# Ledger of designs, part 13: VH-VL binders against Large ribosomal subunit protein uL30 (rpl30)

Target 1, 158 residues: Large ribosomal subunit protein uL30 (rpl30), of Saccharolobus islandicus (c3nh88)
Amino acid sequence: MVELLGIIRIRGWAKAPWYINETLEMLRLRYNFNTMMYPKTSQILGMLNKVSPYVTWGEIDPDTLKLLIIKRLETAKGDKVSDSYVKEVLKIENIDTMVKQLYEGKIYLHKLDQYFKLPIRLHPPKGGFKGSVKRPYKNKGEFGYRGDKINELMRRMM
Short names: E, the ipSAE of ESMFold2; O, the ipSAE of OpenDDE; V2, 0.75 times the mean of E and O plus 0.25 times the DockQ between their complexes.

## First folded at step 6 (VH-VL)

Design b113 (from b82 with heavy chain V34M A50Y; framework fv_bermekimab; at its last look DockQ between E and O 0.61; V2 from the best seeds 0.00; counts 0 for: pae O 7.7 > 2)
Fold by ESMFold2, look of step 6:
Structure b113 (fold): chain C 158 residues (1-158), chain A 119 residues (1-119), chain B 107 residues (1-107)
Amino acid sequence: as target 1 above (158 residues)
Amino acid sequence: QVQLVESGGGVVQPGRSLRLSCTASGFTFSSYGMHWVRQAPGKGLEWVAYISYDGSNKYYAESVKGRFTISRDNSKNILFLQMDSLRLEDTAVYYCARDYWEGYYFDYWGQGTLVTFSS
Amino acid sequence: DIQMTQSPSSVSASVGDRVTITCRASQGISSWLAWYQQKPGKAPKLLIYAASDLQSGVPSRFSGSGSGSDFTLTISSLQPEDFATYYCQQANSFPLTFGGGTKVEHK
């Protein structure tokens, strides 16, 4: 079983050094509210700390991931993801099984971009941000690591 | 209280230039993307241009691309629209509008400034 | 470019009536849709974003629904201040585009 980090770009492209922008592009977080999921590894955490003023992240739970797939993830052609589609392209039973396999580390979403439109684009959060996007989450702001609170934010952005 | 006030509209001749300004107050201007939206008299709304919060991204409607330039001065809280090679079809009330968190929804609007023509 | 088609172009209604306005996108826009209200001589006002999310300060008699290509704005019980023109706007992709408007006017 792996932990998955859900990562949301929450500030637009600043005139940051080119290597910061390169890291955001490697994460597929080029535009605001682009969202990706990656396994929690030291490499991913290092990249996130480097770009932390522009993103927020935390451990996504299975229920939120399932909602994200149902409501926001699209096929490569831009259609809604269905159980039939998942069965056809991934050779698995349904979306519930897709979620299970993601947490088992059997499949990785970022490697499935021939089947899915990535990154995922979220809406602005319902009710707006609670703190400043220019301030760390740990200091009454929004950017950086937020732990399991990433799930509440993602649900407000679907 | 969010306030947006447009200025710089007036009567011009075709082919000339005009610069519109939008002064913002009551919010942190440098945290928000901004738009220009226009409305010809008695007609519907037409989106014109967008600029991101830090000015790094700009988009234009096809009808104004190459003629209009959107810009901002975050130190003075001013949004600009430089309108070159003006045409009769540019006759409209021009609104500045605040972007809702780069969702491309217009959550606050100014009262507008009129651009029109004489011979 | 995504064309937004509103219907009806106008509706004559009385205070207390339920008013429904529709908006159709020429291609799928998921839920990237906003509704605006504009009174004569005034700037538009955001009512609803993300197809169904009510903007702060907007009365709860306004609601939005729909996804994909077909969207609806509903005023559950029309009030005197609701006589205005209503516009939908897609936020899916540039160029951003509006519907042609629906004028809600007193019988």
Scores: ipSAE 0.065, ipTM 0.709, lowest interface PAE 7.4, mean pLDDT 90
Fold by OpenDDE, look of step 6:
Structure b113 (fold): chain C 158 residues (1-158), chain A 119 residues (1-119), chain B 107 residues (1-107)
Amino acid sequence: as target 1 above (158 residues)
Amino acid sequence: QVQLVESGGGVVQPGRSLRLSCTASGFTFSSYGMHWVRQAPGKGLEWVAYISYDGSNKYYAESVKGRFTISRDNSKNILFLQMDSLRLEDTAVYYCARDYWEGYYFDYWGQGTLVTFSS
Amino acid sequence: DIQMTQSPSSVSASVGDRVTITCRASQGISSWLAWYQQKPGKAPKLLIYAASDLQSGVPSRFSGSGSGSDFTLTISSLQPEDFATYYCQQANSFPLTFGGGTKVEHK
């Protein structure tokens, strides 16, 4: 089993330095409220730490991931993702199996951009952000690592 | 309580300049993008300009581009709209509006300030 | 630019009526659509954002639906205070644009 990180861009229209933008582009987080999922690796964590003021991330759980796929992930044609679509393009029985295989490391979402529109675009959080987007999560802010609390935020943004 | 208060409107001659202000209170002004939206008498709403929370990004409607300048003073909680080369078609109530968490919705509005023209 | 087309331009209704207003975008805007209410001489008020999310303090009789290009604002049971002009607005891309408005008036 692999640990999966959900990452959300939370600062949109700021003039970030070029080296920050470069990393954000690499993560497919070019715009505010973009979200991506990556396996938890030293490389990804290094990138996240570099761009931490502009993103927040944590461990995404299977239920939240499934909801994300159902509610916000789009096919390459812009349609909602269905069990039949997953079966067609990934040869996976259904979305539940897709989620399972993501956590098993059999497939990676970031490598499936030929079948899905990536990154996933989220809505502003319902009720707004609880803290300042200019402050770290650990200091009553919003950016940086927030652990499993990423799920609550992501759900408010679906 | 979030409050936005516009000022600076009035009667002006075509070709002249006017500077509108919007004083914000009840929230952390420096954390929010701001907009100007206008409404001609008896007409619909027209977005005019946007400025990001730190002023680093600005966007304008094509109808005002090159003539209007949006700016802000976060130390004073004031949003500005410098209007140059004013035209009769700029007649409108001008609203300042707070951006909803960079989602480009307008969650709070001022009561507006009227800009009209003398013949 | 994205053009927003509202229909109808006006509707006559009575208290208790179900009122439906539609908004069509000239291109897909996903769910990046807001609805506003404006009463005469007053500033607009945000009702719905993200196509279907109710702004805080907005009565539950208001609802929004739709995705892509077609959107709907519904007032399930019109109240006296609901007579106003309603606008849709796309938040997909700049320039931000509004629909032409729909005036809900007394029958």
Scores: ipSAE 0.015, ipTM 0.622, lowest interface PAE 7.7, mean pLDDT 92
ESMFold2 (binder alone), look of step 6: mean pLDDT 95; pTM 0.960

Design b114 (from b82 with heavy chain S30D G103S, light chain N92D; framework fv_bermekimab; at its last look DockQ between E and O 0.84; V2 from the best seeds 0.00; counts 0 for: pae E 4.7 > 2)
Fold by OpenDDE, look of step 6:
Parts: C-alpha cells; structure tokens; sequence
Structure b114 (fold): chain C 158 residues (1-158), chain A 119 residues (1-119), chain B 107 residues (1-107)
C-alpha cells in the first residue's frame, strides 16, 4: 500500500522566486488553491520542503480522496467524473476501485492528465483559514505539513 | 472590524489625471489582495483592477489598461488608483474591495468615491 | 472575456415570496461564481461565493446553486430588507466580470 499526499497551494497570487516557481510548476501547483495527489516519496517530500511557504500537505484518506474525485475532479472535457467514465477510460469498474488502485500504487493521478483536468481546482476554505497563510501550520499558521488534518482543510475547500 | 475608506474622487476635466486612495483598517492589509470596482450612475458593476498582497502582480480591465495604475503602500495600509487620461466613460463611483483569500471574490467593500466630469 | 447574463433584469415581488435569479456564463466557469446584494447608495455586499457557499452573517433564506454555466440565486422567503439589486460575478479568470444585475422591487 502507498501513502498518498494531498497537496494544496495556499499562497499563489504573489510572484514566487523562479526556483520556487519551477518546483511548483513541476508539482502542477501553478495557481492558488490548486491541489494534487502524489505518492509519499523522498523526492516529493524534498520538493514540498522546498516550496513549503506556498503549500500545505498531508496524508489524504480514502474517503476524502473519493469525495475530491466526485466533487472537484473533472474529465478532460470538463465534466464531472462518474463511474461510467472511470470504466471507459481506465477500465476500472468504478470510482471506489479507482481509489483503491491509487492506494495500491497501480495508478497515479498525476499520470492521468490525459483523462482528467489536472491540477484540481479548489475553493477557499469555508469560513476562511484558521491561521495565517504566512506562518507554518505548526505555529498557528497554514503552510507546511499538517498530517491527516489536510483532510479537514480539503473538505472545507470542496 | 474590517473597514475600507475611499477618497480622492471629485470633478475633473477630460484628459486630466486623478489619484484615488483607499485606506484599510481592521485587518492585516499586507496579507490580502485588493481590487478596484466601479459603477457608473444607474449602471452595473465593472471590475477595474487588482493587486496582489505584496504588489508583485497587477491586473487591469481592458477599458483602463495603459491609463490606470494600481498600487499600494502596505506600510500605511493604503491602496491607490492613479487614473490618467481620464474619459467621460470613466464616470463612476469607485469602490475598493478586499479579495477573499485570493479567490477573486470581494468580501468587503468601501463606501465608494465618485468621479465625475465638468462640462 | 467571460460574459455573465442575468435574468430577469427586474422582478416585482411581495414579502414572503420565493425569488429566483439566474446567471449564465458565456463559458464554463465550474463553481467560481459569487452573488452580491446592493442597496441604493450603498456598496455591494457578498452573499454567496463558490456558487453555493453562504457568506458569514448572511441569512439562510439566501441560497446559491449551479455549476458550469448556469447558476441560480434563491431567496426562499423575501423579507423587507431584501429589496435590492443583485449581481453575479465570475471568479474563474481575468478579467473578472459581473452580470448586468437584477433589481428586486416591491410589488
């Protein structure tokens, strides 16, 4: 089984330094409130630490991932994702199976951009951010690693 | 409480310049993008310009591009709109508005300042 | 540019009525749509953002729905203070654009 990270860009209107922007682009987090999923690897973690002030991330759980796919993920044509669509393009029975295979490492969301619009666009969190976007999550802020708390934030942004 | 107060409006001649100001209070000004939105008398709302929280990014409506300049002084909590080469169609109440978490929604507005023209 | 078309331009209603206002975008904007209320001589007030999220302090009789190109603002039971002009606004991309407005008047 693979741990999946949900990553959200939370600071994006200002211009980032070129070396930061390059990494953000690589992560498909070009704009504020863009979100992506990646397997938890040393390479991804290294990139995240580099762009930490502009993003927040944590371990996304299957329920949140499924919800994200249903509510916010769009097909290449801009439609909502359905079980039938998943079956058509991925030859997977349904969204539940898709989620399972993501955690099994059989498929990777970031490699499915031919079928889905990536990155996923989120809305500002309902009720706003609880802390400062200019401060680390661990210090009453919002950026950086927040563990399983990414699920709560992501749900507020759907 | 969040407050935005516009000033600088008045009567001007076509072709002249005018500088509007918006003073912010009640929130961390340098953490928010801000916008100018205008409304001609008896007409609807028109977005004019936007500036990021640090001033590094600016956006303009095509109708004002090249004539208007948006800027801000975060040390004084002030937003500016420099309006050059003013035209009769620029007649409007000009509002400053706070961007809602960089989402391009406007969650707080000032009372507006009127810009009009003399004959 | 994305054009926002509101309908109707005006509606006459009575207190207690259900009022529905529609906004159509010239292209798909997902759920990046806001609704504002403006009373005469006053600045606009944010009511709904993200198509359906209610802004803090806004009464629950206001609701927003829709996705893609068609959106709706609903006032379930019109109150005296609700007579105003309402605007939709797309937040999908620059330039940001507003609908033409809908004036809710007293019948």
Amino acid sequence: as target 1 above (158 residues)
Amino acid sequence: QVQLVESGGGVVQPGRSLRLSCTASGFTFDSYGVHWVRQAPGKGLEWVAAISYDGSNKYYAESVKGRFTISRDNSKNILFLQMDSLRLEDTAVYYCARDYWESYYFDYWGQGTLVTFSS
Amino acid sequence: DIQMTQSPSSVSASVGDRVTITCRASQGISSWLAWYQQKPGKAPKLLIYAASDLQSGVPSRFSGSGSGSDFTLTISSLQPEDFATYYCQQADSFPLTFGGGTKVEHK
Scores: ipSAE 0.611, ipTM 0.883, lowest interface PAE 1.1, mean pLDDT 95
Fold by ESMFold2, look of step 6:
Structure b114 (fold): chain C 158 residues (1-158), chain A 119 residues (1-119), chain B 107 residues (1-107)
Amino acid sequence: as target 1 above (158 residues)
Amino acid sequence: QVQLVESGGGVVQPGRSLRLSCTASGFTFDSYGVHWVRQAPGKGLEWVAAISYDGSNKYYAESVKGRFTISRDNSKNILFLQMDSLRLEDTAVYYCARDYWESYYFDYWGQGTLVTFSS
Amino acid sequence: DIQMTQSPSSVSASVGDRVTITCRASQGISSWLAWYQQKPGKAPKLLIYAASDLQSGVPSRFSGSGSGSDFTLTISSLQPEDFATYYCQQADSFPLTFGGGTKVEHK
């Protein structure tokens, strides 16, 4: 039902204007390769456009989200997430059900930081970035909106 | 080929200063964070300092804060370490290292430059 | 600061042996760990990043495992070129820190 945006910070350590840093902090994208998922809303899109030189984003698909949960999302204690953990703390059957409920809008990952360590931190992409992180994706670079290509990038970063 | 070449090491007296340089080639230097890592003779590796790709963020090990200054000149592809108020415990081979896509993994290292002391 | 405790400090081994080196972080670092190999008079070389991912050009006999606080580097069948000192390094937060090193020596 809902579209989820996967958002990755891809330029780290950069000194940006204070209002840009403030928006990145509100998105929980303080460090390079910090990654968050938010419902696709006009508010989130507005924030992303303001910080677009520092991030890349697109619509995450359920298969990639499941992989992200299994491989990179951590419990509050820093362990990998399992079906038993999800059952214990969210009172749902398994990770597949968690993914379904996220797309149904019944739960929001960014509101579950008492159970999960957020933001998610990805590894650098295997094989590196194909273009410059200082140019927009639409112009042979990496930053900004990349649509469904966010999924293949995330998979290279897990 | 990616290369990092350190220079500026030598024999100095305690309390004096040295400036180390690291010349980079074979990659887009201004897209990477770079670090100094040192190794005392016969000892392990110790991280010393880091600087972001554009020079806007700098970090230091506690043992060198206030005495060492990291900097970079992206137009010349050079990383610097200004070492002031040198102490005997600063004796080491100093390496410059490239930060793999600013992820804090060091994928390329220079050959190192030695800093030692005489009485 | 995150302390990295590496064990053992040295290993005496023969070609063909399986060698296991351990690294413990003083707090959880998820999988933000690298392993380096260093030969005498040379700079370190990255072997493993992200605890278990093999760097390009590194032989498959090297493997890494672990998450959280406890990590291992395994050399499945030691080769003559593998006699060296190995270091772990946490990539979680500044200040970046290394383990004390493990020297793998010819028996």
Scores: ipSAE 0.167, ipTM 0.730, lowest interface PAE 4.7, mean pLDDT 90
ESMFold2 (binder alone), look of step 6: mean pLDDT 94; pTM 0.958

Design r113 (framework fv_bermekimab; at its last look DockQ between E and O 0.04; V2 from the best seeds 0.00; counts 0 for: pae E 14.0 > 2, placed apart)
Fold by OpenDDE, look of step 6:
Structure r113 (fold): chain C 158 residues (1-158), chain A 122 residues (1-122), chain B 107 residues (1-107)
Amino acid sequence: as target 1 above (158 residues)
Amino acid sequence: QVQLVESGGGVVQPGRSLRLSCTASGFTFSNYYVHWVRQAPGKGLEWVAEINPSGSSTNYAESVKGRFTISRDNSKNILFLQMDSLRLEDTAVYYCARDYQEYGWGDAFDIWGQGTLVTFSS
Amino acid sequence: DIQMTQSPSSVSASVGDRVTITCRASQGISSWLAWYQQKPGKAPKLLIYAASSLQSGVPSRFSGSGSGSDFTLTISSLQPEDFATYYCQQSNSFPYTFGGGTKVEHK
């Protein structure tokens, strides 16, 4: 089983240094409220720590991931993702199986850009951010690692 | 239409308290950071305080810290500024302002009230 | 605190003129910079946010540029309704701070 991180760009209009933007681009997080999912690896964590003032991340749970896929993920044509579509393009029975395989490391979302529009675009969080986007999550802010609390935020942004 | 309307200003004596209100309409008030900004007569703008959407977080200018309290009632779409221990240097038009966050841009004030004047009696 | 130094404090101009106002932050503020217009007896009006983004409804003759510490507001062709006082404001760090203002007056 693989731990999956949900990552959200939360500071999008400030001009970051080029090396920060480069990393954000690599993560497919060019714009504010873009979100991506990646396996939790040392490489990804290194990148996240580098761009931490501009993003927040944590462990995304299967229910939230499924919801994200259903509500906000789009096909390459811009349609909602369906079980039939998943079956067609991934030869996977349904979205539930897709989620399962993501956590099993059998497929990686960031490698499926030929079938889905990535990154996933979210809305500003309903109710706004609870803290300051200019401060770390650990200091009553919003950026940086927030653990499983990423799920609550992500749900408010769907 | 989107609107903020301040009230509560007036003439006060030094050391007294005053409570300003700002009523929001035309938008989802509870989704926005909101601020107080003041302007002394003939002077520039001075940021006073900020409150986050839930009201759980506030920030203040050093000049008012410990004396002013920003709060909000989202159920009534009202922003408050409780001003205690008022000083002559607090003389100003007080504006409430909405933080530009709805579209993902923040920390610019896109909506302002008309302002309410706070002055002091000699 | 971050000091915002705005210049000039006043400028005399004529209709049709190109007007440039500068704002310098005492430290880097990235693009956390907004420009406002204020007319006498009125509340400020947002013109530019995020250093260079034009607020909806604002004429295209207004533009903002800059990043880091140096910022510029430009009015490409001054119109009669543009005579006012302009302020920059940083929101990079608390406390938020404004520039001292620039009054654009009739020549």
Scores: ipSAE 0.013, ipTM 0.602, lowest interface PAE 8.9, mean pLDDT 91
Fold by ESMFold2, look of step 6:
Parts: C-alpha cells; structure tokens; sequence
Structure r113 (fold): chain C 158 residues (1-158), chain A 122 residues (1-122), chain B 107 residues (1-107)
C-alpha cells in the first residue's frame, strides 16, 4: 500500500526566501491552513525538509482522510463532496472506495483538480497550537514532521 | 481512430500574428490535458503551453509568456494557439499533444499530431 | 528550470546491438520522466512513462530505469526500425523540459 503524507501550511513570513515560496507554490500551499495529500516519496520528503519551518506533516490515516473529504473537500464548483459525486466523476461506488483507492495508489488526489477544489482549506485548530509555530515539533514546537500526530491536528482543524 | 490534426501554419513576417488550430477525434477531448510542443528545424523538442480539460487553467514556457495564448473549444474538439508578436526564433514545427492519462496533469504525451510549420519571410 | 542532460548525443550501432541512453536531471524529479522515439519527418512516439512503465504497443526490447535524477533507456537488441532520435522529458515541474536528444544511426 501507499503511505500518504498530510501536509499543512502553518506559518507565513514576509521575508521568506524566494526558493522557499517557489517550493510551497509547487506543493499548492500558498496560504496558511492550506493542506494537501501526497504519496510518501523521496522527492516529496526532500521538498518538505526544505520548507520545514512553514509546514507540518505526517502520515494521514484512512479515518482522518475520509473525514477531511466529507467536511472540507469541495467539488470544482464549491459543493460538498458526496457519494453520488464520487460515483459520477470517478466511476467508483462511494467515498469509502475513493479512500481505499488512494491508499492502493490507484488514484492520486493531487491529480484530480478538475473534479475537486485544491488545495483543501482548513480552519485554525480548535484549542490553538500546543507549542510555538516557530519551533520544531521535535523540540516542543509545531513545525516539521510529527508522524501520526498529524491526524489529531487535522481533526482539530476541520 | 484517435487523432490530432494541426492546421494554420505558414509563412509570416516577424512581429505579426498567427493562430494555430488542432482538431481532435476518436476520444473524449474534454477529459484530457492538451499541449503545444514545438521543434525548430534540425533541433530538439520544446514544450510551449498546456491547458487543462475545462480550459480554466493554462501554463506557458517563459519564452512565450505574454505573446502566446492557448485555448480550447470543447464543443468542437478544437485546441488553439494564438501566437502574437512573432519572432524569428519561433520558427518551428508546432505539434499538439495529449496527456496519456484521462484527467491527468501533464506526465507524458501519448498522442501527437503530425505538426504544422511556422516560418518567416524577411 | 530543470535541465535535462542526455548522453550520448549520437550512437553508431548495428542491428542486434544493445543500446543504452542516459538522462540526468539538474534536480530530483522522482519518477516523472518519459522517453520518446522520433523518426525523421515524423512526430514523437511515447515509449516509456513514469520512468519505467512501457507504453501500450511498444516492444518489450525497450525498457526504462532510474529515479531521482539519473535515468536510462535500454534497447536490448536493436532492430532496423529502431534507428531514430530518442528524447527524455521531465514532467515534475513547469516548464516541462526535454533532453537534447540521442540519435541512433546505422554504422
């Protein structure tokens, strides 16, 4: 199966170097609280390490991904995603099947932008951040790799 | 028969305009990213522009930004390239090309037209 | 822009030879690489996508390998119809870019 990385933009800085902003643009993380899902590859990890002070990421689980699709993902026209929409445009039975196929590597969310509005926009987290967004997660902050803790944060941002 | 056919090439003067067309048949044109790729005589390939299935998003090579406009008419299965402010370095065979994946985003080009030549007179 | 450096620029080969063509990206492109064959006066033909996936209808003597920044196209036993120019192309980021080409010609 494919491991999927959930990535959230959590900090902007007016004087960020141009190559950092270019990498964030390539990841479709233009604004704070934008989120995207990518397969875990060495290329994606390299890009994330380069922009680490501005994002947090980890392995998203299927339950969190399903909730994200239901609550925050929109169709290209801005409507909520439904089982009937998924059946119409992806020719699959429902959202559960969509999630399954994403983890099987049969479809890629980042390649479906004609059907869905991407990036996904999140709310600020309920209860706020637990540490400083200016420090690494590993050092009692928020930015960078957080492993499976990305799922808790995402659920607080829906 | 999956097919792309370019037209509208010819001999023009520098600084003038030209519009290329590409007619698609044998597949659901509106489901594909489509591109223009050019090749100067005796030279290699250069990607020029792309447009997404709905026509709402376009991308261009830096060498043509502000001068060329890609567009599509999905009801007629036609891709266009409007080429303004033409320069001698735009001399090339222009190909239209289809992304190999239905609803893909420009990974590779599986169907190409035979090309249309754009050249200049002094 | 991602520069694609293709080597060699030309190969003189005989029918039956094993031919290897390389392509190097100036930065990592994961597996977002395609190979094309172009015969004189014709449009390019897709051979390989996603670095190693063989396009439908392409003979199995063609194979692709590599990831990251270094990629290889191999023709295991050259046939008369394989004399052509070969191009690599990255689709990792805009602008998409092609290698300079490798001409495979009869010795």
Amino acid sequence: as target 1 above (158 residues)
Amino acid sequence: QVQLVESGGGVVQPGRSLRLSCTASGFTFSNYYVHWVRQAPGKGLEWVAEINPSGSSTNYAESVKGRFTISRDNSKNILFLQMDSLRLEDTAVYYCARDYQEYGWGDAFDIWGQGTLVTFSS
Amino acid sequence: DIQMTQSPSSVSASVGDRVTITCRASQGISSWLAWYQQKPGKAPKLLIYAASSLQSGVPSRFSGSGSGSDFTLTISSLQPEDFATYYCQQSNSFPYTFGGGTKVEHK
Scores: ipSAE 0.007, ipTM 0.496, lowest interface PAE 14.0, mean pLDDT 88
ESMFold2 (binder alone), look of step 6: mean pLDDT 92; pTM 0.942

Design r114 (from r111 with light chain S31Y; framework fv_rolinsatamab; at its last look DockQ between E and O 0.07; V2 from the best seeds 0.00; counts 0 for: pae O 9.9 > 2, placed apart)
Fold by OpenDDE, look of step 6:
Structure r114 (fold): chain C 158 residues (1-158), chain A 122 residues (1-122), chain B 107 residues (1-107)
Amino acid sequence: as target 1 above (158 residues)
Amino acid sequence: EVQLVQSGAEVKKPGSSVKVSCKASGYTFTNYYMHWVRQAPGQGLEWIGEINPSGGSTNYNQKFKDRATLTVDKSTSTAYMELSSLRSEDTAVYYCARDYQEYGWGDAFDIWGQGTLVTVSS
Amino acid sequence: DIQMTQSPSSVSASVGDRVTITCKASQGISYWVAWYQQKPGKSPKLLIYAASSLQSGVPSRFSDSGSGTDFTLTISSLQPEDFATYFCQQSNSFPYTFGGGTKVEIK
């Protein structure tokens, strides 16, 4: 089993330093309110720490991930993802199984860009951000690590 | 200049179909969702649906789900709205409108076409 | 569907007046309300979206407030060019819906 991180771009800073933009690009978080999922690795965490003022992340749970897939993930053609599509392109029975396999490390979402449009686009959070996007989450802000609270934010952005 | 230019006025018989075009210019067509809104004479605004020009995904107002079809032609940066089984109540000015948020969707509409009057009468 | 009840349907005012237009949502919609101005024979023009997001070129005399179910558009000092019909719109849920409109007329 792998831990999966949900990462959301929360600051659209046009004048961000080039090295920040480069890392954000690598994470496929080029634009504000983009979201991606990655396995929790030292490499990913290193990148996130580098770009922490522009993103927020935490451990995404299976229910939120499933909801994200259903509501916001698009196929390569720009359609909503369905069980039949998952079966067709991934040879997986359904979305539930897809989610399961993501947590099992059998598949990785970031490697499936031939089948899905990545990154996933989100709405601004309904109700707005609770804190300042210019401050860390742990300091009454929004950026940086927020643990399982990423799920609440992500749901408000769907 | 960012603008949306729609096709000309239409006069249709009940039961027929109409297809309105909306040509976008001045911006990257595929970066913004396109919405369609209509306004009956002297009435308010009614949302018909939206389309993602990038992939063609759509969302419709349930009221129009069975009669409205949204499409795009990326090569000409043109969006289309087709409404079938026309009735007198469909008489309205139809607008295409760009979504407010680049690379986003489901928000406000910041750029509007000039509108297309569709008159349905026997 | 979410109903947007807009009031008043019309208001007579003079140049310099403070004009307030209200929209009440049938359910909570957070801050996801847009306001439009429409003049006769013209397409709607976006004024403000999501509380305090004033569009480029929109005079500062326009402002919005509200969250949840009650929303307000305010024109602090009405100008001659402001006589028009105004609409609110919610984008919280499909289908997006508009208020019935408020016609601001010359007194």
Scores: ipSAE 0.006, ipTM 0.591, lowest interface PAE 9.9, mean pLDDT 91
Fold by ESMFold2, look of step 6:
Structure r114 (fold): chain C 158 residues (1-158), chain A 122 residues (1-122), chain B 107 residues (1-107)
Amino acid sequence: as target 1 above (158 residues)
Amino acid sequence: EVQLVQSGAEVKKPGSSVKVSCKASGYTFTNYYMHWVRQAPGQGLEWIGEINPSGGSTNYNQKFKDRATLTVDKSTSTAYMELSSLRSEDTAVYYCARDYQEYGWGDAFDIWGQGTLVTVSS
Amino acid sequence: DIQMTQSPSSVSASVGDRVTITCKASQGISYWVAWYQQKPGKSPKLLIYAASSLQSGVPSRFSDSGSGTDFTLTISSLQPEDFATYFCQQSNSFPYTFGGGTKVEIK
């Protein structure tokens, strides 16, 4: 099984140092409220630490990932993703199976951009951010690692 | 420690097929995409495609879509590239190459096989 | 397909010289470029990936610059072991494509 990190860009800065913007583009987080899911690796964590003032992340659970696929992920043409679409393009039974295979490491979302529009675009969180986006989550802010609390935030942004 | 060892050179007739093997060792085979790249004599490099060894999913250069087939055997940590309907312009050294990062994120190639010369001549 | 136009095709230089090699992409590829070194009879070796990240064990005399469409590889002080052909590669979109190569000859 693979742990998946859900990563959300929550703060923009057009004048950020070039190396910050370069790393955010590598993560496909060019604009605010873009989100991506990557397997948890030391390199991804290193990249996240480098850009931590601009992003928040944590381990996404299967139920939240399924909701994200249903509500926000789009086909390459911009349509909503359906069970029939995933059966057609991924040759798997349904979205539940897609979620399972993502956690099994049999498919990776970031490699499926021929079938899906990536990055995923979220809305601003309902009720707004509960802390400052300029402070770390661990210090009553919003940026950086938030563990399983990423799931609550993502649900408010769908 | 980490290495990719390819099968030996082959001489083929036009219209036939070739299957090149690439045995991986020293790392978790299923965690890294495997790529195939060829190089005609005195020429540059040409990407053929990639495969995720965990689930077998592939992406091909459309130039090769109808002729190239990438597969893996997880039990032996071996990747295969088969090229059918060979032509003289397919004469090249064929390389397997590992994506430098786990889970297909990297898309650059840090470990390469030694190369397999495939010669197509009538 | 994104065409990577590499120049020059060859260069003759002395030990200690500064050598620059350029690649131009036919459309924007952001920072998604890698550079490889290939010695005669050997497999390519990754030097730099994702704009300015040196592969482990690569000497610091190798550097790159650029974004968008115009990229350069620089060898700040050429050494005898740097005799090789150099390639750029884009990974912005399928199919991944390589430049035509630059042969660096050391006298």
Scores: ipSAE 0.007, ipTM 0.630, lowest interface PAE 9.0, mean pLDDT 88
ESMFold2 (binder alone), look of step 6: mean pLDDT 91; pTM 0.937

